# VHH binders against Chlorophyllide a oxygenase, chloroplastic (CAO): the designs that were tried, part 4

Target 1, 101 residues: Chlorophyllide a oxygenase, chloroplastic (CAO), of Arabidopsis thaliana (Mouse-ear cress) (q9mba1r221to321)
Amino acid sequence: WYPVAFTADLKHDTMVPIECFEQPWVIFRGEDGKPGCVRNTCAHRACPLDLGTVNEGRIQCPYHGWEYSTDGECKKMPSTKLLKVKIKSLPCLEQEGMIWI

## First folded at step 20 (VHH)

Design x2 (from x1 with D110E)
Fold by OpenDDE, fold request of step 21:
Structure x2 (fold): chain B 101 residues (1-101), chain A 122 residues (1-122)
Amino acid sequence: as target 1 above (101 residues)
Amino acid sequence: EVQLVESGGGLVKPGGSLRLSCAASGFTFSRYAMAWFRQAPGKEREFVSAITGEGDTVYADSVKGRFTISRDNAKNSLYLQMNSLRAEDTAVYYCAAQYEYIYFRWDDYEYWGQGTLVTVSS
């Protein structure tokens, strides 16, 4: 486990982008308030997700509005049928004022 | 041991058709999302199409209306019908498998085949 962000920087409506394992990731809080870490790239058109918003525990892509939960599951696909689609996620926990992955 | 084996590749003229097959073994096929990817020389491996265990399909914009993905769970087989082929479709085509969910990045799939070469040339 490695500390990658401060708890104080991770509010219910904020995101923390990070570089880890030579890949871009983004940390945000889920509906249950627990932190999650997912790939910082939308599955639809590879848009950075940290440019979007966190809405009710889901991260929303600013380009076409696709939404993802903290486990990387796509929960919303505007203008198309919702499919079983995911982006990669990393184990994430909050402890001692820090976010760890 | 998990195994994915592609077949059906070959040389075809522009406007022609090919049907690729992927034979799967070593896992519960019906519970996996299956996908086709392709890689042209000097380019990155790109998403072509995918199908869930339930039969829902998705296609890259570049192949919509021309390619059709399908599966036969009883035969543990994945297919890709390619019609109206173009020179830019020339690539090695790979079969990929991932538990339950579709991914659009090649490196997010757990299992891969060896690939089959498709060449579209006049």
Scores: ipSAE 0.781, ipTM 0.895, lowest interface PAE 0.5, mean pLDDT 95
Fold by OpenDDE, fold request of step 21:
Order: C-alpha cells, then sequence, then structure tokens
Structure x2 (fold): chain B 101 residues (1-101), chain A 122 residues (1-122)
C-alpha cells in the first residue's frame, strides 16, 4: 500500500488525478463515500476523466457523458445501448488522513 | 488449461475478404467477453472489436461497416468476418477473453491467443 493523496483533497464532488505505475489514474468517492481509483482514460474515446465531474458517486466524461463507478464499471452511455464495459480499477482505501493504493 | 487458438489469416488483395476464427477451451466461454485486437509492426496493439456473452457488439471506428464479430457459444468459437480489406489492416490479429466485461485496452484481458497474420497487399 502506498499513500497517494490526502483525505482532505478528496471531497464528494472532487477528484484527484495521479500518476502511478507509469499510468494515469483518478481517485474519487463512490456513492457510499468510499474512495475508488480508476484509469484516467475514458473507454469511449480516451478522454481524460479528470476533466469531467463527479456526480452521485460516478465520474462523468465531459466528452460524451459516459459515467463510471469506483470499480470501473461503465454505468451510463448516453445515446447508446448500455454495454458491459469496464475500465481498470485499483484497490483503494482511506486511512490516517490518506488515500492508499 | 486455458487456450485460445486463432486461424484464418493469410495474404489477400485490397478489397478482399477473410474470416478469422478463434477456438477457445479451458473456461466457461459463454460468460466471457471476447475481443479481437491487432498489432502492426512498430505499433501498439489496438482494439478491433468485441462481443459480450449476450451478443452485444462494439467496433473500432476504423473497421465499422467492414468487419463483423460473432460467436458460437455451443462451439466455443469466436469469429471475425473482414470485408473490404485495406493495406492498413495488415497486422497480427489476436483473440482475447475477459470475464463478463469488455475492455478497450489489450493488457486488461486475462487470456490471449498467439495470433494470426493478415497481410493485405497488391
Amino acid sequence: as target 1 above (101 residues)
Amino acid sequence: EVQLVESGGGLVKPGGSLRLSCAASGFTFSRYAMAWFRQAPGKEREFVSAITGEGDTVYADSVKGRFTISRDNAKNSLYLQMNSLRAEDTAVYYCAAQYEYIYFRWDDYEYWGQGTLVTVSS
């Protein structure tokens, strides 16, 4: 486990982009308030997700509005049939004022 | 032991057609999303198409309207019908498997075949 962000920087409607393992990731809080860490790249057109918003525990891509939960599952595909699609997620926990992955 | 074995690759003229097959074994095929990826020399492995266990399909923009992915769960087989082939379609084509969900990155799939070479040339 590695500390990668401060709890104070992770509000319910904010996100924290990080670079880990030579890959871009983004941390945000799910509907249950627990932190999640997913790839900072939308599965649709590879847009950085940290450019979007966090809404009701899901991160939304600003390009076409695809939404992802903290486990990386795509929950919304506007204007298309919802498919079983995921982006990579990392185990994430909050402890002692820090976010760990 | 999990195995994915591609076949059907070869040399074809521009505008021609090929049909690739992938024979799967060692896992519950119907519960896995199956995908085709391709890798040209000096380039990264790129997404071509995928199909869920339920039969929902997705395609890269570069192959939409030309390629068709399908599966036969009774035969544990994945297919890729490639029509109107172009020189830029030249690559090693790989089949991949991942439990339940489609991914668009190659390194997120658990199982891979050895690949089959497709060459489109005049």
Scores: ipSAE 0.793, ipTM 0.900, lowest interface PAE 0.5, mean pLDDT 96
Fold by ESMFold2, look of step 20:
Structure x2 (fold): chain B 101 residues (1-101), chain A 122 residues (1-122)
Amino acid sequence: as target 1 above (101 residues)
Amino acid sequence: EVQLVESGGGLVKPGGSLRLSCAASGFTFSRYAMAWFRQAPGKEREFVSAITGEGDTVYADSVKGRFTISRDNAKNSLYLQMNSLRAEDTAVYYCAAQYEYIYFRWDDYEYWGQGTLVTVSS
């Protein structure tokens, strides 16, 4: 486990971008308030997700509006039929005032 | 033992066609998303096309309208029909598999074939 963010920095509508394991990740809270960690790259056009928004527990890419839950599953594709698409996620734990992956 | 075996590569003139096949064994084929990636010399593997176990398809922009992915779950086989081939399509083509979901990055796929060479040259 690696501590990568403070609990206080992660509100329900914010995100924390990090670099870990030689790859870019972004941490945000799901609808249940629990933190999740996904690769900081939208599956559609590789846009960094931290340029987007978090709303109602989903991170939205600013390019074409694809939305992801904390497990990496794409939940909305505004301009097309929703397909079974995922981006990589990491296990994520909140303890001792910190977020761990 | 999981095995993916590609076939159907070869030399073709620009504008020609080839059909690639990938025979799968050692896993429940219908439960897996299947994908084709390709790698030109000196480049990273790039996404070409993918298909879910249910038959939904995705294509890279560079191949849309020219390539058609399909699968036959009864034969544990994946196919790629490549039409209107261009020199830029020259690459080693790889079959890949991952459980349930399509991923667009090659390093998110669990199983890989050994590749089949496609050369488009006059």
Scores: ipSAE 0.509, ipTM 0.800, lowest interface PAE 1.3, mean pLDDT 89
Fold by OpenDDE, look of step 20:
Structure x2 (fold): chain B 101 residues (1-101), chain A 122 residues (1-122)
Amino acid sequence: as target 1 above (101 residues)
Amino acid sequence: EVQLVESGGGLVKPGGSLRLSCAASGFTFSRYAMAWFRQAPGKEREFVSAITGEGDTVYADSVKGRFTISRDNAKNSLYLQMNSLRAEDTAVYYCAAQYEYIYFRWDDYEYWGQGTLVTVSS
């Protein structure tokens, strides 16, 4: 575990993009208020997700509106049947004023 | 031991058809999402198609309307029917397996076959 962001910077409607393991990730709060960390790349067309919004604990891609939960599961695919699709996630926790992965 | 073994590749003319097969063993096949990827010389491995355990399918834009992915859970087999083949379809085709969910990145799949070569040439 190592700290990657401050708790104060992670509001319910904000995202914190980070680079870890030479790959882009994004941190946001889920529906339960707990932080999650997923790839900062939409599964649909590889758009950075940090360019979008946090809606009800899910991050929404600004390109086509695909939404992901903190475990990386796609929860919404507008204009198509919802498929069992994921993007990769990392374990994430909040402690001592910091977000850790 | 998990094994994925592709077959059905070969030489075909543009406009022709091929059917690839992937025989799986060593895991609960019906619980895994199965995918086809392909890699042309000098290019990165790219997503072609995937199918969930329940039979839901997804395709890359470049193959929509031409390729059909299917599975037979009783036979632990994955298939790719390729019609209207083009020169740009030339590649080594790989089958991949991942528990429950489809991923569009190749490096997110746990199990891979050895690949089968498809060459489309006049």
Scores: ipSAE 0.762, ipTM 0.890, lowest interface PAE 0.5, mean pLDDT 95
Fold by ESMFold2, fold request of step 21:
Structure x2 (fold): chain B 101 residues (1-101), chain A 122 residues (1-122)
Amino acid sequence: as target 1 above (101 residues)
Amino acid sequence: EVQLVESGGGLVKPGGSLRLSCAASGFTFSRYAMAWFRQAPGKEREFVSAITGEGDTVYADSVKGRFTISRDNAKNSLYLQMNSLRAEDTAVYYCAAQYEYIYFRWDDYEYWGQGTLVTVSS
């Protein structure tokens, strides 16, 4: 487990981009308020997700509006039928004022 | 033991067609998303197409309208029909598998074949 962010930095509509394991990740809170960690790359066009927004526990890519939950599952594809698509996620813990992956 | 074995590669002229196959064994084929990736010399593996266990398909923009992915769950086989081939399609083509969900990055796939070479040249 690595501590990568302070709890105080993670609000319900914000995100914390980090680099770990030589890959870019982004941390945000899901609908249940718990933190999650997904690769900072939209599945569609490899756009960095930290350029987008967090709304009601989903991170939205700015390119085509695809939305991801904290486990990396794509939950919305505005221009097409929703398919079983995921991006990589990591286990994530909130403990003692810190976020751990 | 999980195996994915590609076949059907070869030399074809521009505008031609080729059909790739991937024979799968060692896992419950119908529960896995299947994908084709390709790698040109000196480049990273790039996404070509994928299909869910239920048969829903996605394609890279560069191949949409020219390539058709399909699967036969009874035969544990994945296919790629490649039409209107171009020199830029020259690559080693790989079959890949991951449980349930399609991923667009090669490094998120669990199982891989050895690849089959497709050369498109005049």
Scores: ipSAE 0.510, ipTM 0.807, lowest interface PAE 1.4, mean pLDDT 88
Fold by ESMFold2, fold request of step 21:
Structure x2 (fold): chain B 101 residues (1-101), chain A 122 residues (1-122)
Amino acid sequence: as target 1 above (101 residues)
Amino acid sequence: EVQLVESGGGLVKPGGSLRLSCAASGFTFSRYAMAWFRQAPGKEREFVSAITGEGDTVYADSVKGRFTISRDNAKNSLYLQMNSLRAEDTAVYYCAAQYEYIYFRWDDYEYWGQGTLVTVSS
């Protein structure tokens, strides 16, 4: 486990971009309030997800609005039929004051 | 033992066509997303096309309109019809499989074939 963020910095509508394991990741809270960690690259056109927004536990890419849950599953594709698409996620733990991956 | 075996590669002139096949065994084919990737010398494997178990398809921009991915779940087979071939399509083509979801990065796929060479040259 690696500590990568403080609990207090991760609100329900914010995100924390990190670089770990030589890859870009972003941490945000899911609908259940638990943190998740996904690759910081939208499957659609590779846009960094940390340039987007978090709404009700989903991170939304700013380019075409694809939305992802904390397990990396794409939950919305505004301009097309929703397809079964995922991005990579990492296990993520919140333990008194810190977020770990 | 999971196996993916590609076939159908060869030498073809620009503007020509080839049909690639991938025979799958050792897993429940209909539950897996299937993809084609290709790798030119000195480059990473790049995404070409993918198809869900339900038949929904995605294509890289460079091949859209020229290539058609399809699958036959009864025969555990994946296909790539390649039309209007160009020199830049020259590569080793790989069949890949991952449970349920399409990924666009090669390193997120669980199963791989050994590849079939496609050479497009005049």
Scores: ipSAE 0.515, ipTM 0.811, lowest interface PAE 1.4, mean pLDDT 89

Design x3 (from x1 with Y99F)
Fold by ESMFold2, last read:
Structure x3 (fold): chain B 101 residues (1-101), chain A 122 residues (1-122)
Amino acid sequence: as target 1 above (101 residues)
Amino acid sequence: EVQLVESGGGLVKPGGSLRLSCAASGFTFSRYAMAWFRQAPGKEREFVSAITGEGDTVYADSVKGRFTISRDNAKNSLYLQMNSLRAEDTAVYYCAAQFEYIYFRWDDYDYWGQGTLVTVSS
């Protein structure tokens, strides 16, 4: 496990971008308030997700509005019907005032 | 033992067609998303097309309108119909599988075939 952020840095509508394991990741809170960690790259056009927004536990890519839950599942594809698409997620927990991956 | 075996590659002239097949065994085929990737010499493996267990399809922009992915869940087989082939389609084509969801990165797929070579030249 690696500590990558303080609990205080992660609010319900914010993101913490990190680089770990030679890949870009982004940490955000899901609808249940628990942190999740997904690859910081939208599946659609590879836009960094940390350029977008978090609303009600979903991170939204600013380019075409694809939305992801904390497990990496794409939950919304504004310009097309929703398909079973995922981006990679990592195990993520909150303990001792820190976020760990 | 999971096994994916591609076939159907070969030499074809520009404008021609080929049909690739991938025979799958060792897992519940209908529960897996299936994908084709290709790798040209000196390049990273790139996404070509994918299909969910339910039959929904996605294509890379470079192949839309020319390639058609399909699957036959009764035969545990994945297909790629390649029409209007171009020199830039020359690559080793790989069949890949991942549980339920399509991923666009090659390193997110758990199972791979050995590849079948497609050469498009005059």
Scores: ipSAE 0.541, ipTM 0.819, lowest interface PAE 1.3, mean pLDDT 89
Fold by OpenDDE, fold request of step 21:
Structure x3 (fold): chain B 101 residues (1-101), chain A 122 residues (1-122)
Amino acid sequence: as target 1 above (101 residues)
Amino acid sequence: EVQLVESGGGLVKPGGSLRLSCAASGFTFSRYAMAWFRQAPGKEREFVSAITGEGDTVYADSVKGRFTISRDNAKNSLYLQMNSLRAEDTAVYYCAAQFEYIYFRWDDYDYWGQGTLVTVSS
């Protein structure tokens, strides 16, 4: 486990983009308030997700509005049938004022 | 041991058709999302098409209306019918498998085959 962000920087409506394992990731809080870490790349058109918003525990892509939960599962696909789609997720926990992955 | 084996590749003229097959073994096929990826010389692997265990399908914009993905769970087989082939479809085509969910990145799939070469040339 490695500390990658401060708890104080991770509010319910904020995101923390990070680079880890030579890949872009983004940290945000889920509906239950627990932190999650997913790829900082939308599955639809590879848009950075940290450019969007956090809405009720899901991150929303600013390009076409696809939404993802903290486990990387896509929860919303505007203008199309919702499919079983995910982006990669990393184990993430909050402890001692820090976010760890 | 998990195994994915592609077949059906070959040389075809522009406007022609090919049907690729992928034989799967070593896992519960019906519970996996299956996908086709392709890699042209000097390019990154790109998503072509995917199908869920339930039969829902998705296609890259570049192949919509020309390619059809299908599966036979009784035979543990995945297929890709490729019609109206173009020179830019030339690539090694790979079969990939992931538990339950579709991914659009090649490196997010846990299992894949050795690939089969498709060459479209006049």
Scores: ipSAE 0.764, ipTM 0.886, lowest interface PAE 0.5, mean pLDDT 95
Fold by ESMFold2, last read:
Structure x3 (fold): chain B 101 residues (1-101), chain A 122 residues (1-122)
Amino acid sequence: as target 1 above (101 residues)
Amino acid sequence: EVQLVESGGGLVKPGGSLRLSCAASGFTFSRYAMAWFRQAPGKEREFVSAITGEGDTVYADSVKGRFTISRDNAKNSLYLQMNSLRAEDTAVYYCAAQFEYIYFRWDDYDYWGQGTLVTVSS
């Protein structure tokens, strides 16, 4: 496990972008309030997700509005039928005032 | 052991057509999303098209309207019909498989074929 963020920095509607394992990731809280970690790249247009928003436990890409849950599953595709699409996610743990991956 | 074997590549003149096939074994084919990627010399593998186990399809903008992905779950086979071919379509084409979900990045697919070469030239 690597500590990558402080619990206090991760609010319900914010995100924490990080660089780990030579890849960009973003941490945000899911619908259950638990942290999750997904690749910081929208599947649709490769847009960095940290340029977007977190709304009710989903991170939304600012370009075309695709939304992802903390396990990386795309949950909303505005203007098209929702397909089974995912982005990579990492295990994520909150403990001792820190977020760990 | 999982195997993916592409076939159908060759030399084609611009404007021509080609049909690629990928024979799959060693996993429950209907439970997997299947994708085509391609790699030109000196370039990274790029997404071409994908299809879910249920038959929903997506295409890269560069091939939309010219290429058609399909699958036959009874034959454990994936296909790519390539029409109106251009010189920039020259590449090694790979089939790839991942459980349930489509990914757009090549490094998120678990299983790969060896590739089949498509050359579009006069």
Scores: ipSAE 0.514, ipTM 0.809, lowest interface PAE 1.4, mean pLDDT 88
Fold by OpenDDE, look of step 20:
Structure x3 (fold): chain B 101 residues (1-101), chain A 122 residues (1-122)
Amino acid sequence: as target 1 above (101 residues)
Amino acid sequence: EVQLVESGGGLVKPGGSLRLSCAASGFTFSRYAMAWFRQAPGKEREFVSAITGEGDTVYADSVKGRFTISRDNAKNSLYLQMNSLRAEDTAVYYCAAQFEYIYFRWDDYDYWGQGTLVTVSS
């Protein structure tokens, strides 16, 4: 575990992009308020997700509106049947004013 | 031991058809999402198609309307029917498996076959 962001910077409607393991990731709060860390690349067309918004604990891609939960599961696919699709996630916890992965 | 073994590749003329097969073993096949990827010489491995355990399918735009992915859980087999083949379809085609969910990145799949070569040439 190592700290990657400050708790104060992670509001319910904000995201914190980070670089880890030579890959882009993004941190946001889920519906339960707990932080999650998922790949910062939409599964649909590889758009960076940190360019979008956090809506009720899910991050939404600004390109086509695909939404992901903190475990990386795609929860919405506008204009198509929802498929069992994921992006990778990392274990994430909040402690001592910091976000850790 | 997990094994994925592709077959059915070969030489075909443009406009022709091929059917690829992937024989799986060593895991609960019906619980896994199965995918086809392909890699042309000098290019990155790209997503072609995937199918969930429940039979939901997804295709890359470049193959929609021409390729059909299917599975037979009783036979632990994955298939790719390729019609109206084009020169740009030439590649090594790989079978991949991932637990429950489809991923569109090749490096997010845990299990891979050795690949089967498909050459489309006049």
Scores: ipSAE 0.777, ipTM 0.895, lowest interface PAE 0.5, mean pLDDT 95
Fold by OpenDDE, last read:
Structure x3 (fold): chain B 101 residues (1-101), chain A 122 residues (1-122)
Amino acid sequence: as target 1 above (101 residues)
Amino acid sequence: EVQLVESGGGLVKPGGSLRLSCAASGFTFSRYAMAWFRQAPGKEREFVSAITGEGDTVYADSVKGRFTISRDNAKNSLYLQMNSLRAEDTAVYYCAAQFEYIYFRWDDYDYWGQGTLVTVSS
């Protein structure tokens, strides 16, 4: 486990982009308030997700509005049938004032 | 042991057709999303198409209307019907498997075949 962000920086409507394992990731809080870490690249058109918003525990891509939960599952695909699509996620936990992955 | 074995590659002329197959073993095929990727020399491996265990399909914009992905769970087989082939379709085509969900990045799939070469040339 590695500390990658401060708890204080991770509010319900904020997100923290990070670089880890030579890849871009983004940390945000899910509906249950627990932090998650997913690839910082939308599965649809590779748009950085940290450019979007966190709404009701889901991170929303600003390009076409695809939404992802903290486990990386796509929960919303506007204007198309929802498919079983994921982006990669990393185990994430909050402890001692830090977010760890 | 998981195995994915592609076949059906070859040389075709522009406008021609080709059907690729992928024989899978070593895992519960019906529970896996299957995908085709391709890689041209000097290029990155790119998404072509995918199909869920339930039969939902998705295609890259570059192949929509020309390629059709399908699967036969009874035969543990994945297929890619390629019509109206173009020179830019020349690549090694790989089948990939991932549990339940489709990914659009090749490096997010757990299992891969060895690939089959498709050459489109006049």
Scores: ipSAE 0.772, ipTM 0.890, lowest interface PAE 0.5, mean pLDDT 95
Fold by ESMFold2, look of step 20:
Structure x3 (fold): chain B 101 residues (1-101), chain A 122 residues (1-122)
Amino acid sequence: as target 1 above (101 residues)
Amino acid sequence: EVQLVESGGGLVKPGGSLRLSCAASGFTFSRYAMAWFRQAPGKEREFVSAITGEGDTVYADSVKGRFTISRDNAKNSLYLQMNSLRAEDTAVYYCAAQFEYIYFRWDDYDYWGQGTLVTVSS
């Protein structure tokens, strides 16, 4: 496990971008308040997700509005039929004032 | 043992057509998303197309309207019909598989074939 962020920096509507394992990741809270970690790249056109927003436990890409839950599953594709698409996620836990992956 | 075996590559003139096949074994084919990637010399593998177990399809912009992905779950086979071929389509084409969901990055796929070469030249 690696500590990568402080609990205090992760609010319900914010995100924390990090670099780890040679890849960009973003940490945000799901609807249940627990942290999750997904690749910081929208599946659609590779737009960085940290340029978007977090609302009701889903991170939204600003380009075409694709939304992802903390396990990386795409939950909304505004302009097309929702398909089974995922982005990579990492195990993520919150302990001792820190977020770990 | 999981195996993916591509076939159907070859030499084609610009404007021509080829049909690639991928024979799969060693897993429950209908439960997996299947994808085609390609790699030109000196480049990373790039996404070409993918299809879910339910038959929903996605294409890279560079191949939309020219390529058609399909699958036959009864035959454990994946296909890529390539029409209106161009020189920039020259690459080794790879079949890939991942459980349930489509990913657009090559390094998120668990299973790979050995590839089949497609050369488009006049």
Scores: ipSAE 0.540, ipTM 0.816, lowest interface PAE 1.2, mean pLDDT 89
Fold by ESMFold2, last read:
Structure x3 (fold): chain B 101 residues (1-101), chain A 122 residues (1-122)
Amino acid sequence: as target 1 above (101 residues)
Amino acid sequence: EVQLVESGGGLVKPGGSLRLSCAASGFTFSRYAMAWFRQAPGKEREFVSAITGEGDTVYADSVKGRFTISRDNAKNSLYLQMNSLRAEDTAVYYCAAQFEYIYFRWDDYDYWGQGTLVTVSS
């Protein structure tokens, strides 16, 4: 496990971009308040997700509005039928005032 | 043991057509998303097209309207019909599989075939 962020910095509507394992990731809180870690790249057009917003436990890409839950599953595709699309996620836990992956 | 075996590659003139096949075994085919990727010399493996177990499809912009992905779950087979081929389509084409969901990055797929070479040249 690697500590990558402070608990206090991760609010319900914020996100923490990180670089780990030579890849870009972003941490945000899901609907249950628990942290998740997904690759910082929207599946649709590779837009960095940290340029978007977090709403109701989902991170939304600013380009075309695709939304992802903390496990990386795409939950909304505004202009098309929702398909089974996913981005990579990492195990993520919160302990000792820190977020770990 | 999971196996994916591509076939159907070859030399074709610009504007021509080819049909690629991928025979799958060792997993419940209908529960997997299937994808085609391609790799030109000196380039990273890039997404071409994918299809869910339910038959929903996505395409890279560069092939949309020219390529058609399909699957036959009864035959455990994946297909790529490639029409209006261009020199830029020259690459090794790979069949890939991942449980349930489509991913657009090659490094998120668990299973890969050996590849089949497609050369588009005069």
Scores: ipSAE 0.542, ipTM 0.822, lowest interface PAE 1.3, mean pLDDT 89
Fold by OpenDDE, last read:
Structure x3 (fold): chain B 101 residues (1-101), chain A 122 residues (1-122)
Amino acid sequence: as target 1 above (101 residues)
Amino acid sequence: EVQLVESGGGLVKPGGSLRLSCAASGFTFSRYAMAWFRQAPGKEREFVSAITGEGDTVYADSVKGRFTISRDNAKNSLYLQMNSLRAEDTAVYYCAAQFEYIYFRWDDYDYWGQGTLVTVSS
């Protein structure tokens, strides 16, 4: 486990983009309030997700509105049929004022 | 041992057709999302098409309307019907498998084949 962000920086409606393993990731809080870490790249058109918003525990891509849960599962595909699609996620926990992955 | 073996590649003229096959073994095929990726010379691997265990399909914009992905769970086989082939379709085509979900990145799939070469040239 490695600390990558401060708890204080991760509010219910904020995101913390990070770079780990030479790849972009984004941390946000899920519906249950627990932090999650997913690829900072939308599966649809590779748009950075940290440019979007957090809505009720899901991160929303600002480009076409695709939404993802903290486990990387796509929960919403506007204007198309919802498919079983995921982006990569990393195990994430909150402890001692820090977010760890 | 998990195996994915592609076949059906070859040389075709523009406007021609090919049908690729992928024979799978070593896992519960029907529970896996299956995908086709391709890599052209000097380019990165790109998503072509995928099909879920439930039969839902998705296509890259570049192949939509020309390619059709399908599967036969009884035969543990994945197919890609390629029509109206273009020179830019020239690539090594790879079969990939991932449990339950579709990914659009090649490196997020757990299993893949050796690939089959498709050359479209006049």
Scores: ipSAE 0.774, ipTM 0.891, lowest interface PAE 0.5, mean pLDDT 95

